# Ledger of designs, part 31: miniprotein binders against p81326

Target 1, 226 residues: p81326
Amino acid sequence: MLHFGGFIMEINHISKILEKEREEYIRNKVEEYLKQGFSKDDAVNKANQSWRTYIGHRIQDVIYNLLKKFLKDSGLKVTTDKALNNRNLPEELDKVKRLIAINYGEYLFLPDADVIVYKVENNDIKIIAIISVKNSFRERRFETTYWKLKLKESPVTSHIKVFLATPDKDNEISYKCPNGKPKKMRIILEYELDGIYFLKEDFEETEKAKHFGKIVEDIIEISKKL

## First folded at step 18 (miniprotein)

Design Z67
Fold by ESMFold2, fold request of step 22:
Structure Z67 (fold): chain B 226 residues (1-226), chain A 101 residues (1-101)
Amino acid sequence: as target 1 above (226 residues)
Amino acid sequence: GPEEILEEAEKLMDEAYKLIREARELLEKGDPESLEKALKLLEKAIELLRKAIEKIQKALDQGVPEELRKKLEEAFYMAEWLLFFAEWLLEYIKERLERQK
């Protein structure tokens, strides 16, 4: 029996399952902040921010583990922004960190690169792609495009592919013209980024906008060109 | 032969898929008894998927015609995707059971 489409599509349920925790999570966090002496308004705001951080990390962990599993046999390695921010960094990861860093004159900063794919050939490291993971687009709508443009400016980072992975739970970028009017966020993200990968079924597919199930093949293909 | 091994692996994958969907339905109920049943279904589904993956790998090791090789590789890839989800869901249900203690 050939149920292949359904097998990959099960990944779409992860975001839905996690979202069912939201009400209880917020309720518990508001109670915690009230006990700490915050006003109700401040407790609610802090609880919502805590939720956004929590859900973002949960989805990022899924994507990290999935890519690590499926890319290992292709000689590709995967790390995260969290791993690169550790105080005691192994030499390999220190090199990865330096290869994605962006210069701002006297200062050096990492792009917001939730998941990083790279390869190692005889201790030589090549960054293949970074994946930005977004659950929603409320306050940091175009941050990923900014980092793509900055990486594109330097000859040492210009080859790095920048992808966005999202369940897009609020349908903020699913369609180019959802009410007959161009959706600025979808249009600009698709134009500037190297790809958008949706962890859901209902979205407008294009050459750059695909289901997340395609990301593994795309990364492997890109890695062969470097 | 390798074609029969592919058919056997696909049956295991289909059975695992049904167990995984049933486990998701039990998760929606949310009570401890349903969660414990979902855990058992997922453990079985994972066992079936690992057996399917092993059968497919052994068939690939035998050397097969290119068309059958493509089918085996596709089945392997799909089984690994479903296995990833099943393992994630298993750990998620374990976490939820821990919270209800």
Scores: ipSAE 0.861, ipTM 0.932, lowest interface PAE 0.6, mean pLDDT 90
Fold by OpenDDE base, fold request of step 19:
Structure Z67 (fold): chain B 226 residues (1-226), chain A 101 residues (1-101)
Amino acid sequence: as target 1 above (226 residues)
Amino acid sequence: GPEEILEEAEKLMDEAYKLIREARELLEKGDPESLEKALKLLEKAIELLRKAIEKIQKALDQGVPEELRKKLEEAFYMAEWLLFFAEWLLEYIKERLERQK
């Protein structure tokens, strides 16, 4: 069929479609913050921050729902760190929470985990992968890398794959050495993480850097080895 | 037979894809009338894709040679992927229309 590749590529338009709302969103939020008594500069800054959170959540939801749908038939389950932030968790989710926790001596903390993929076998939980979703890299460039490194430090969590999914709207990590100049962030993220998945066409493909359409297959293959 | 079903499913998928593209073009215009038209196109696309998926699933359930099975599974995957996008786009446009009221 002539357009099979095109079907997967349609997901690349999601980020572009959502970005068209930015101007209206910012205008409305600025007005709201001005009414609250903020200065113009503060209102603009707050509005921009709100937008980043908003669009990030929208993209995360898409990715979550997509993975949930396409992993279901393989017997794989998905959850989020937000779902784990509850005092009263079902037994299954409580186990998931414990199996991704990072030890800091007296305290256990969870990594940032926008999507958590796991399977249940004989009442045992096996964590397969954590997917971090980033629309842009303006503020927390190496946060995902930090969590990957922390997970590697324990035999309990060292097997967990950590992936980054991004439309990379600002083209910050799409290429390793554009114009012969190394992009530090792309190089480090690709080196430290198990994979980067792009929701766009214009990027440098490598063994670890792939189109988002490959993430389902990759996760399924990893799950078979556990 | 299963080969015929695959061909039919592919035709449905191609038609659905055309409708989705047209819907995206209408979305770019952004006016309420264009958005309403886009919704109708997407509803039709979703219907076609569901039909394609059903046909493919039926063929797979009957048992087919390995080569054909792989093709059917690929088509199934692609149809589901396109369906996911179409449904997302439909919901997005609905939300946008509501904001304009």
Scores: ipSAE 0.823, ipTM 0.918, lowest interface PAE 0.6, mean pLDDT 92
Fold by ESMFold2, fold request of step 22:
Structure Z67 (fold): chain B 226 residues (1-226), chain A 101 residues (1-101)
Amino acid sequence: as target 1 above (226 residues)
Amino acid sequence: GPEEILEEAEKLMDEAYKLIREARELLEKGDPESLEKALKLLEKAIELLRKAIEKIQKALDQGVPEELRKKLEEAFYMAEWLLFFAEWLLEYIKERLERQK
């Protein structure tokens, strides 16, 4: 009769649908950059970078809106790195920003935290999780693990769960030992992070590596323990 | 009764799911006529899902036996996931059509 598993799996189509824009998007951007006077090689490189930014933002928006929808009734709030960088930050978001910032002596930097989940209790803010969103792993392969390690250094941030959400378009981290050969990136990401959540069907499921549909349950369970 | 409400909601959800799959196939074709048809299918699917969610919530508010409650809660959760996708796809196809103007 009804196949409810298929309902959740429909989100796997989002990255596939967006990916079909790639060829046209890149053609249009190459033309735009050529008109600006860039060489063919530079125009292609810039167009590819533009595409990676575009699709990353599109997928981040989906994840933000999905978490906002499904965590609302559990008293959990969701924000983004973009919202935290606005001027005239509301007091609540200013506190969120301060609670995830990493101290480097004279400097404060925000970790790679595309989406942030937190709760408010008695005017106190508790950061539950940060989610890094990556469509592919061409650059910045281990930045998320670095930020997890930095958050672990302080008692005030050591509880924050760090998740990676990815369609993993190019199958770069979907399997731990494809064809019997260890995949360093998958192994290190899974070891260091609190979870990897895939927006696709074809991946090696483990205790930490799950379909994205499980992230809501996991965040709610974590929030009850904090 | 609540059992009949669950059955009605599940039929609405199944119909919406079929419409959403058809809309995805029309999106694959990509021509304006197919995209316009996909929009209409998605608007209907969203209507059906919202009706199903409303019926499920009403049944849950009346109080039900534990096994039925679990089924209603699962159906509600799954309908909300499918609704999220349908709403995203609707907006995506609207964007595609606007680009073609």
Scores: ipSAE 0.862, ipTM 0.932, lowest interface PAE 0.6, mean pLDDT 90
Fold by OpenDDE base, fold request of step 22:
Structure Z67 (fold): chain B 226 residues (1-226), chain A 101 residues (1-101)
Amino acid sequence: as target 1 above (226 residues)
Amino acid sequence: GPEEILEEAEKLMDEAYKLIREARELLEKGDPESLEKALKLLEKAIELLRKAIEKIQKALDQGVPEELRKKLEEAFYMAEWLLFFAEWLLEYIKERLERQK
């Protein structure tokens, strides 16, 4: 069928569609912050920050729902770090929370985990993967890498795959060496993470850098080895 | 037979894809009338995709040769992806229309 690739590629438009709302969103938020007594400069800055959070959450929700749908038939479950930030967790989620926790001596902290994929077998929970979703890399560029490295330090969490999903709207990590100059961010992220999945067409494909359409099959394959 | 079902499903998927593309183009216009038209197209696309999925699933349930099974599974996967997008787009447009009201 001539257009099967095109069907998967439609997801690439989600980010673009959402980005079209930016101007209106910013305008409205600036007005709101001005009414709250902020200066014009502060209002603009706050509005931009709000937008980043807003669009980030919307993209995360899409990815979450997509993974939830496509992993269900394989018996895989998904949750989020937000869902784990509850005092009254179901037993299953409480176990998930404990199994992704990173030890800092007196304290246990959770990695940033926009999506957590796990399976339940014989009442045992196995964490399969953590997916970090980033719309842009303006802030905290290596945060996902940090968490991957921390997870590797413990035999409890070392098996957990860490993936990055991104539309990379600013083309920050789409290519390794555009114009002959190495993009450090792409190179480091690809080296340290288990995979990068792009919600776009124009990127340098490698063994670890793939289109987002491949993430489902990759996760399923990993789950079979766990 | 299963081969005919696959062909029918592929046809439905192609038709749905055309409708989704048109709906996306209408969304770019952004006016309420265009958005309403886009909704109708997406509803039809979703219907077609659900039919395709049902047909494929039925064929898979009947047992098919391995080669055909793989093709059906691929088609199934593609149909589900397209359905996911169509449903997302439908909901997005609905939300947008509600904000304009």
Scores: ipSAE 0.823, ipTM 0.918, lowest interface PAE 0.6, mean pLDDT 92
Fold by OpenDDE base, fold request of step 22:
Structure Z67 (fold): chain B 226 residues (1-226), chain A 101 residues (1-101)
Amino acid sequence: as target 1 above (226 residues)
Amino acid sequence: GPEEILEEAEKLMDEAYKLIREARELLEKGDPESLEKALKLLEKAIELLRKAIEKIQKALDQGVPEELRKKLEEAFYMAEWLLFFAEWLLEYIKERLERQK
């Protein structure tokens, strides 16, 4: 079919579409913060922070809903770290929470997990993958790799795949060596993580760096081996 | 037969894709009239995609040779992807229209 590739590529426009609202969003937020008594500089800074959070959530929601839809028929379930932040969890989610927890001696903490993919077999839960969603890498560039490394330290969590999904709007990790200069962040993220999935067309494809359209099949394949 | 169903589904998908692209172009204009037109196009695209999916599912349920099954499954997958995007875009435009009121 002539346009099959094109159909998947439409998802790449989501980030671009959302980014067009930035100027209006910032203007409105600046006005709001000025009315609250903030200085001009503070209002601008707060507006920019608000925008980053806003667009990040919007992209995360898309990816969450997409994975939820496309993994459902395979018997796979999805949740989020936010959904696990409750005192009264259903038994299933309580088990999920415990199975992704990282040991810090006296304490257990959860990794940052925008999306958690798991399956239930014979009343046992198996965690398949954690997907981190990043719109940009201006902050916390290696946070996902930290969590991957921590998960590797325990036989309970070492099997969990950690993926990064990103539109990489600023082209920070799209290429390994653009203009002959190594991009440290791309190289390290690709090395440490189990995969990077791009919601864009212009990137260097490798064994681990793929278009986001591949994430569903990859997760399903992994799930069959667990 | 199942092959004909696949061809019909592909035609529906192609038409839907065209409508989605047109809707995106209208979204770029950003005026309320363009956005309303975009909504209508997306609604039609969604309808076409749902029909395509239904046809493919029926074909798959009837039992088909392995080669054809793979093609149908691929088409199904692509249709669902495009449907997901169209539905997202529809909702996005609705939200944008509400903000302009």
Scores: ipSAE 0.824, ipTM 0.918, lowest interface PAE 0.6, mean pLDDT 93

Design Z67
Fold by ESMFold2, last read:
Structure Z67 (fold): chain B 226 residues (1-226), chain A 101 residues (1-101)
Amino acid sequence: as target 1 above (226 residues)
Amino acid sequence: GPEEILEEAEKLMDEAYKLIREARELLEKGDPESLEKALKLLEKAIELLRKAIEKIQKALDQGVPEELRKKLEEAFYMAEWLLFFAEWLLEYIKERLERQK
């Protein structure tokens, strides 16, 4: 079959399809904010922020459902930061929440983890990986590296792999040295994180920077080592 | 035999792939008639993929030589990836049509 590799690559179209909604989405939101009494400038800024949240959640949902589907037969479970912040947590998810919490002296906080992969063995829970999902890199550009460094500081959480999944819509991290100059954001993210997974075809592949289709195999392999 | 089952499944997958690509092009047009046609193509593609997956699973359950088992497992994995995309696209187009009401 000439197109088997192409089957996995169809996932790259999800971001492109969703991006076609952008103009209509922003127009509708600007109208909504103007009716609420915001100035034109404020309405535009709020609409753009709303879009970034919307598109990020849509891509996160795709990644969550995909991982849930493909990891189930390997005995791996998947949850989200949203599920962990619900008031009525099942006991299993309460354990997951406690196992990823970061200690700040007398306070405990959850890292910003969009998708969490774990396994359950005899009522014991092992956190395998967290995946941060970014459509673009606006504001707090290195947030995922901060959380990796914090998780690394404790023997309880230092084994947790931290991945970034992104369509990289604006080509901000797709290449290490575009035009002969090092791209700081790509170099630092690749150095500090355990992997970067692209939902696009055009990027520089390395040992840590791969197409998103490889994430399933990588997670399964890691889980067998734990 | 299981080799013939693999060939049949691969034909179904290739047909589904062509339908999915056609549905993406119809989505580009965006008019209600094109979106309704895209839904029908995706429903057919999903049916073909599920049939292919069932055939592959039955062949694997029968017990096959290791070399054929690897090919069947690869085809199964690829069909499941394509099925995931087709199901997402179907739901997305349904959402687009609902918004036009």
Scores: ipSAE 0.846, ipTM 0.926, lowest interface PAE 0.6, mean pLDDT 89
Fold by OpenDDE base, fold request of step 19:
Structure Z67 (fold): chain B 226 residues (1-226), chain A 101 residues (1-101)
Amino acid sequence: as target 1 above (226 residues)
Amino acid sequence: GPEEILEEAEKLMDEAYKLIREARELLEKGDPESLEKALKLLEKAIELLRKAIEKIQKALDQGVPEELRKKLEEAFYMAEWLLFFAEWLLEYIKERLERQK
């Protein structure tokens, strides 16, 4: 079918569609913050920050729901770090939480995990992958890498794949050496992470850098090896 | 037979895709009338995709040669992807319309 590729590529429009709301969103938020007594400059800054959070959550929700849908038939489950913040967790989620926790001596902390993919076999939970969703890399540029490295340090978590999903709206990591100049962020992220999945067309594809449409297959394949 | 079902499903998918594209174009206009039209198109697209998925599932249930099975599974996967997007877009437009009221 001539348009099969197009069907998957429609997901790329989500980011673009959402970004079109920015102007209206910013305007409304600025007005809101002005009414709260902030200066114009502060209001604008706060509005921009609010937008980044908002758009990030919107994209994250899409990816979460997508993975939830497409991994379900394979017997894979998904959750989020937010879902794990509850005091009264179901047993299954409590186990998931414990299995992704990073040891800092006296304390255990969870990595940033926008999406957590796991399976349940014989009452045992196996964490398969953590997907970090980033719309832009203005903030927390290497946080995902940090978490990957920390997860590698423990035999409990070393097997967990860490993926980055991004539309890379600002083209920060789409290419390794645009114009002959190395992009540190792309190179480091690709090196340290298990994969980068782009919700866009214009990017340099490599073994680790793929279109987001491949993430489901890759996760399923990984799950079979665990 | 299963091959015919696949062809029918693909036709439905193509039609749905056309409607989705048109809906996106209408969304870009952003006016309430365009958004309402987009909703109708997406509803139709979703219906078509669900029908396509059903057809594909029926074909798969009949037992098919491996090669055809792979094609059906691929079509199924693509239909589900497009359905996911269409449903997302539908909800998004609904939200936009509500914000404009």
Scores: ipSAE 0.824, ipTM 0.918, lowest interface PAE 0.6, mean pLDDT 92
Fold by OpenDDE base, fold request of step 19:
Structure Z67 (fold): chain B 226 residues (1-226), chain A 101 residues (1-101)
Amino acid sequence: as target 1 above (226 residues)
Amino acid sequence: GPEEILEEAEKLMDEAYKLIREARELLEKGDPESLEKALKLLEKAIELLRKAIEKIQKALDQGVPEELRKKLEEAFYMAEWLLFFAEWLLEYIKERLERQK
């Protein structure tokens, strides 16, 4: 029994394991871009950008597959915004797409939704949560909060919980006030979002900021209230 | 009884966890021989975890007091988490080995 907490904590190693590929990945991509005729500086920049995209997708896939597995027995389903970008959607996914859409007057746009959790009851679809997956916060730091605020503006989407899942590899949001200095990003994200889930051990835990191991239970609990 | 099954399952889980940790250590070495050994350890760990899950499920199906049920469900959940990681790690190492060929 003493090691049960340790079993969940093994998920924290995924980010670390994947990050070890960075040097090799960058070298290979730089070589590829040089062969394509790019300058050395351009090749390095493109390689770094490619890495950020690559590692982000790898982590997102893990989280998606994990949630898919652990939510299945509760009758909950998962999808992604990418899966919704199709002209010919099954009826179920078409309904999901419409139920997360944000109104901009003449146009409807989808929020960034790396993982979408929903349930189907008597042919009615209820959106439960959107999970944004971020490996780092170098770009678009408050985009997730923007989408949360936009979702709140409509009675159709106001109930949708928005969570952030991150290994926070650069320790950008792990603590609210390290060394007595407020971390603006952590404070704002925690305030505006419904929860932050960390795939790491070294972070400041609060009511909204928890280890990723709690996300399944929290989603199931929310689903029972809808 | 169900309590004995839980204890057996926990032992299997502990053994699997040890193997997974050893596999991670071998992965850090990164050489092909170490990676192949890591795969074997993970395969064994996965087998042990599946056995643990099966035992727990069997105990739950027999009907148990609520207090024991809660413990079994917790153990089941933990075993599934560890299994997920072990399977992910297995696939990751396979991919690494393929890239080295």
Scores: ipSAE 0.822, ipTM 0.917, lowest interface PAE 0.6, mean pLDDT 92
Fold by OpenDDE base, last read:
Structure Z67 (fold): chain B 226 residues (1-226), chain A 101 residues (1-101)
Amino acid sequence: as target 1 above (226 residues)
Amino acid sequence: GPEEILEEAEKLMDEAYKLIREARELLEKGDPESLEKALKLLEKAIELLRKAIEKIQKALDQGVPEELRKKLEEAFYMAEWLLFFAEWLLEYIKERLERQK
């Protein structure tokens, strides 16, 4: 098969495809905000923020749907933090929510969890992994690491794997030592997280840093050990 | 036999892949005519991939030697990945076309 490896790589184009809408999106949003009475500068800033949110959600949705599809036959289920932000949850999701909650004394808070992978065995819920999806690392570069470390602090959540999925469009964490200079963010993220999965071709592969195409296999393997 | 099925499936996958690439190229042009053409290509690609998946699944269900099983499973996995992308791209283009109206 001439392009066998290329089939998985097609997913790398999703980010690029989505990014092409930016100009049109920004223009339309700027116009909208101007009509709302914002200044030009404010409108532009708001439009840019809206775009970041929009494209982030689009990528998250792709990853969610992909994982949902490919994990289904293995008996694994997926949900999102958004789905858990309801007052009236089904029993199963209520259990999931409780099992990922982080203790802050008087309060429990959920980690950022774009995708939550879990299984149901003998009426018990086991959380397998949390996947954080990042389009860019301009803000809160170590937020995912924070949540990983917090999850490790409790025996209830310490087993939960935390993965990062990213197209890394700005090439912020694709290489450890480009031009001989260590990239702190790549090194720390790789060290602290259980894996980084890239929706791109041009990156430094390691034991923990892999192409996104490997995430399904890795999750399934982890699930078998729980 | 199962080997022939694998070969046929691979051919279908290769053809589908070609169509998907062409569809992506058309998407880059962004005009309605190109987008409509891209949709047709993707629909065909999806059809081919579904056929490939069906063939592979049938072969797997019939029982095959372990070595061939692994190859079939790999092909199945690849076909499903490509199908996922094709379906996503199809929906994306449909959305784009709708926004242009």
Scores: ipSAE 0.823, ipTM 0.918, lowest interface PAE 0.6, mean pLDDT 92
Fold by ESMFold2, last read:
Structure Z67 (fold): chain B 226 residues (1-226), chain A 101 residues (1-101)
Amino acid sequence: as target 1 above (226 residues)
Amino acid sequence: GPEEILEEAEKLMDEAYKLIREARELLEKGDPESLEKALKLLEKAIELLRKAIEKIQKALDQGVPEELRKKLEEAFYMAEWLLFFAEWLLEYIKERLERQK
């Protein structure tokens, strides 16, 4: 490809490259669980769950590092919910944690926000967006929409944009009506979320459903309004 | 002049892109010799992209007409995206080689 647009599309190969590890990863994990005394069925189920966690974290790390790179010159900072749970929280991240926590009566919990984008102005923290990173939707179909609705309930968090980033390798949400049948998950996710960003080329593009290469511009534009 | 700098940077970017695609093909083969060759191609591609980015930045720092400034900024942005992928792929292939040892 001679077009510079193809440079951005190379990011689509990351999930494909990582996916090639799946068969070997699962075989190794099944053997490990069998040696621990699990039945074949339990070992397979555990190995598949382990893979989903592993691949999700690998893709999350890519998205975190990408956003960190491309947003830094715009005065935007990036963190993760994993980092917010560290025992050695810097004061800045402690403020981010307090601003995004959701009240459940006696309890405060962080939303399951894989990547968090914020800015700092005069030691004041403003959270811009959270990005949920999903490789597949098997076990956590509408988690992201739940967090969008919860954040919308409070004036302190209602401005926070909630995005989904996914390679969607199994075509679970790539099209609204594949084969003429409405895909409930795609329709609801697109309706409720502020955006869906695909790390692949083959998907139905809309005003909210875009290639991941657009997320940097979108976040920067949003930040200018805050 | 700045127009020639943009043209030079675009040639570097195109060459890097070809090397990156070749490295991906070598990764598909997966044998240690192919992976080591892929590392060398990616190291060269990264060097070419960093040179292109530096040339573009130098031209932008000198002040240029708006039309050329926009083209330089777009080239910079595309080079940075490709550089991110190349750096990720380089590290990934290093990980794969360590596993095969």
Scores: ipSAE 0.860, ipTM 0.933, lowest interface PAE 0.6, mean pLDDT 90

